# Miniprotein binders against b1l550: the designs that were tried, part 13

Target 1, 279 residues: b1l550
Amino acid sequence: MRLPEELLERARDIHSEAPSHRIKLDRVGSFGLKVPVEFKGFLLLAEADVWVSLPEGRRGVDLSRQVEAIYELSNPPKDPFSLCREAAISLLEKLNYADSSGVSIRFDAPLQDGESLKYYGVEISSIASDEIINKIRVEILGMTACPCTAELIRAYKSSEIAATHTQRSLGILEVSTKAEHPDPDKLASIIERAMSSPLRTYTKRPDEGGLVIRSLSNARLAEDVVREMIHLFLEEFGHLPEDTHILAAVRSMESVHMHDIYAERSFSLDEIRKEISSH
Below, E stands for the ipSAE of ESMFold2; O stands for the ipSAE of OpenDDE; V2 stands for 0.75 times the mean of E and O plus 0.25 times the DockQ between their complexes.

## First folded at step 34 (miniprotein)

Design p12 (at its last look DockQ between E and O 0.92; V2 from the best seeds 0.00; counts 0 for: pae E 1.51 > 1.5)
Fold by OpenDDE base, look of step 34:
Structure p12 (fold): chain B 279 residues (1-279), chain A 119 residues (1-119)
Amino acid sequence: as target 1 above (279 residues)
Amino acid sequence: SLTIRVRVIVYGKEVWIFIYFYGVPEEVKEKVLEKLKEEIRKIAEELGVEIEYQIYVENGEIYVRIYVKGDDPEKLLEAIARIIELAAELAKKLGDPERAKQLKERAKQYIERLEKREE
């Protein structure tokens, strides 16, 4: 049932009223929207969050305008990077009382794995104010082999290739920059290369054996993986602005424990360059 | 009451400026818009930047979307400052000297940034 439009004319604008408590809010918006995006030739249904800041003198945000803003830009479907940026700008344009806006888009990104597909998780965001900050978070699973156990077994059995426990590990790279979003495929590649071995969607027996042997030959602590991720990141993305912020992390789902091992480093490019130069 | 609001978003070599006009008398709207168009054109020509603009009318109020693109960051800053100053001048002419003063101060901030880059 649609209410008569005449009633709407008589209704006060609740959103524009002064609040009972004059307090600014940082984020007000719609979370969990579904929007189509085009990514690497795939049409994907992504989850999206849209928000703006709310000044202390305004009771509420016009949420309908936020939703309209992103859907107008989503037809026809476009790449999520442009969508985030353009939507953030559009939000500030449409909601002129807001000092800042933000858009976040999440989906599983397809990644070619031989003749099959694997995937990584990606969250693409843009925050607009006087400037635009682009953020991207990539999560991809890999495999790690423990070097400590390997060394113990090697010492015990005098084997060239020592057995060790292996586990699935989640690598995470999060980048915030005033530049364009870094290429998520490149980020995913960095994470995979930092692991003992990548995961495969489809393996035949010989391939599986080879994968395990590779992991054993490239045993790495969670700490090693994070350091390698950072090293590889600097090689690939060292050209980004110095104020670019990075989070590199690994969550290892250890197979010999009920808990996970976690390691991370947060840094700016400026900070890490100074650190490296001091050695 | 007359109100002019200006939003500036800088991203790389691109700048978005939104100017919102509230309470502008109908009889002077066209004149204001023509002046704005003329001055924007001048800024573009003098600074060698690309400027596109669109005018929207919503609920009887006017806002202008301005898009500036240029390879020289200094020229972009200058463009921003000049456009804000233009808004200040319009505010003054429309009878809001307080807003004009505020906008002028904001323009100075961009000029100061420009000066710091030159040092």
Scores: ipSAE 0.679, ipTM 0.860, lowest interface PAE 0.7, mean pLDDT 92
Fold by ESMFold2, look of step 34:
Structure p12 (fold): chain B 279 residues (1-279), chain A 119 residues (1-119)
Amino acid sequence: as target 1 above (279 residues)
Amino acid sequence: SLTIRVRVIVYGKEVWIFIYFYGVPEEVKEKVLEKLKEEIRKIAEELGVEIEYQIYVENGEIYVRIYVKGDDPEKLLEAIARIIELAAELAKKLGDPERAKQLKERAKQYIERLEKREE
């Protein structure tokens, strides 16, 4: 049932009223929207959040305009980075009372793994005001091998056993920059190369053995992985603006413990360069 | 009741400028639209920047979407300033000289950035 449009003349516009408490809100939006995206030739179903700031003098947000802004741009499906940026701009255009807008888009990105695919997590954001700040978070699993246990076993006199405990570790890179979003595949590659070994979708027995041997020969603490991620990031993305902010982290699901180990470092590019050059 | 708002978003070599005209008398709306079209084309020609624009009316109000792209940051800053000054001139003609003064001061800040860069 559709109500007569003439009622719009008689009804109060609740959203444009002043609120009873004049308090600015930072994020008011529609969260968990399903949007199609095209990523490197793949058609993916992504989840999006859209929001705007709300000034202290306005009671509510025109929520249907928010949904309109991203859905108009998502058909036909397009690159998620373009969709994210364009939607953030459109939100700020359509909801002109806002000081800022934001869009986040989350999807599982496919990555070639031999003759198969594997997946890693991506969340991108664009936050618009007088300028646009782009954020990207990439999460991918890898394998780590403990160097402490490996050294103890190596020292075991009666044995030529090369062994240690290995586990899945979740590597995380998060970048906030005024430049374009870094390529998520490159961020995922940095994380994998920092690990003792990448994980594979499947392996045959000889390949499985080689993967384990490679992991033992490249044993690393969670702390070592974070440091290597930072080193590799600087080599590939050191050209980004100096105020670019990065978070590098590892959550390791240590196979011999009931709990996880976590290591992280956040920094700006100018901060980390000064730290490294002092050594 | 008359309100003129200007929003500028800068991203790399791209700029979006939105101008919102609220409460423009019906009798002068067409004249405002023609002045906008004329001056925007003039700015693009004089500065040699690419400008795409759309002017539309919703619920009796005038909305202007302007997209500027160029490789020269100085020309982009100058384009921003010139478009804000156009809004200021229209504010004055529409009877709001205080708003025109505010917009002119805002445009001046972009010109000051140009002068700093040249030095």
Scores: ipSAE 0.621, ipTM 0.852, lowest interface PAE 1.5, mean pLDDT 89
ESMFold2 (binder alone), look of step 34: mean pLDDT 82; pTM 0.829

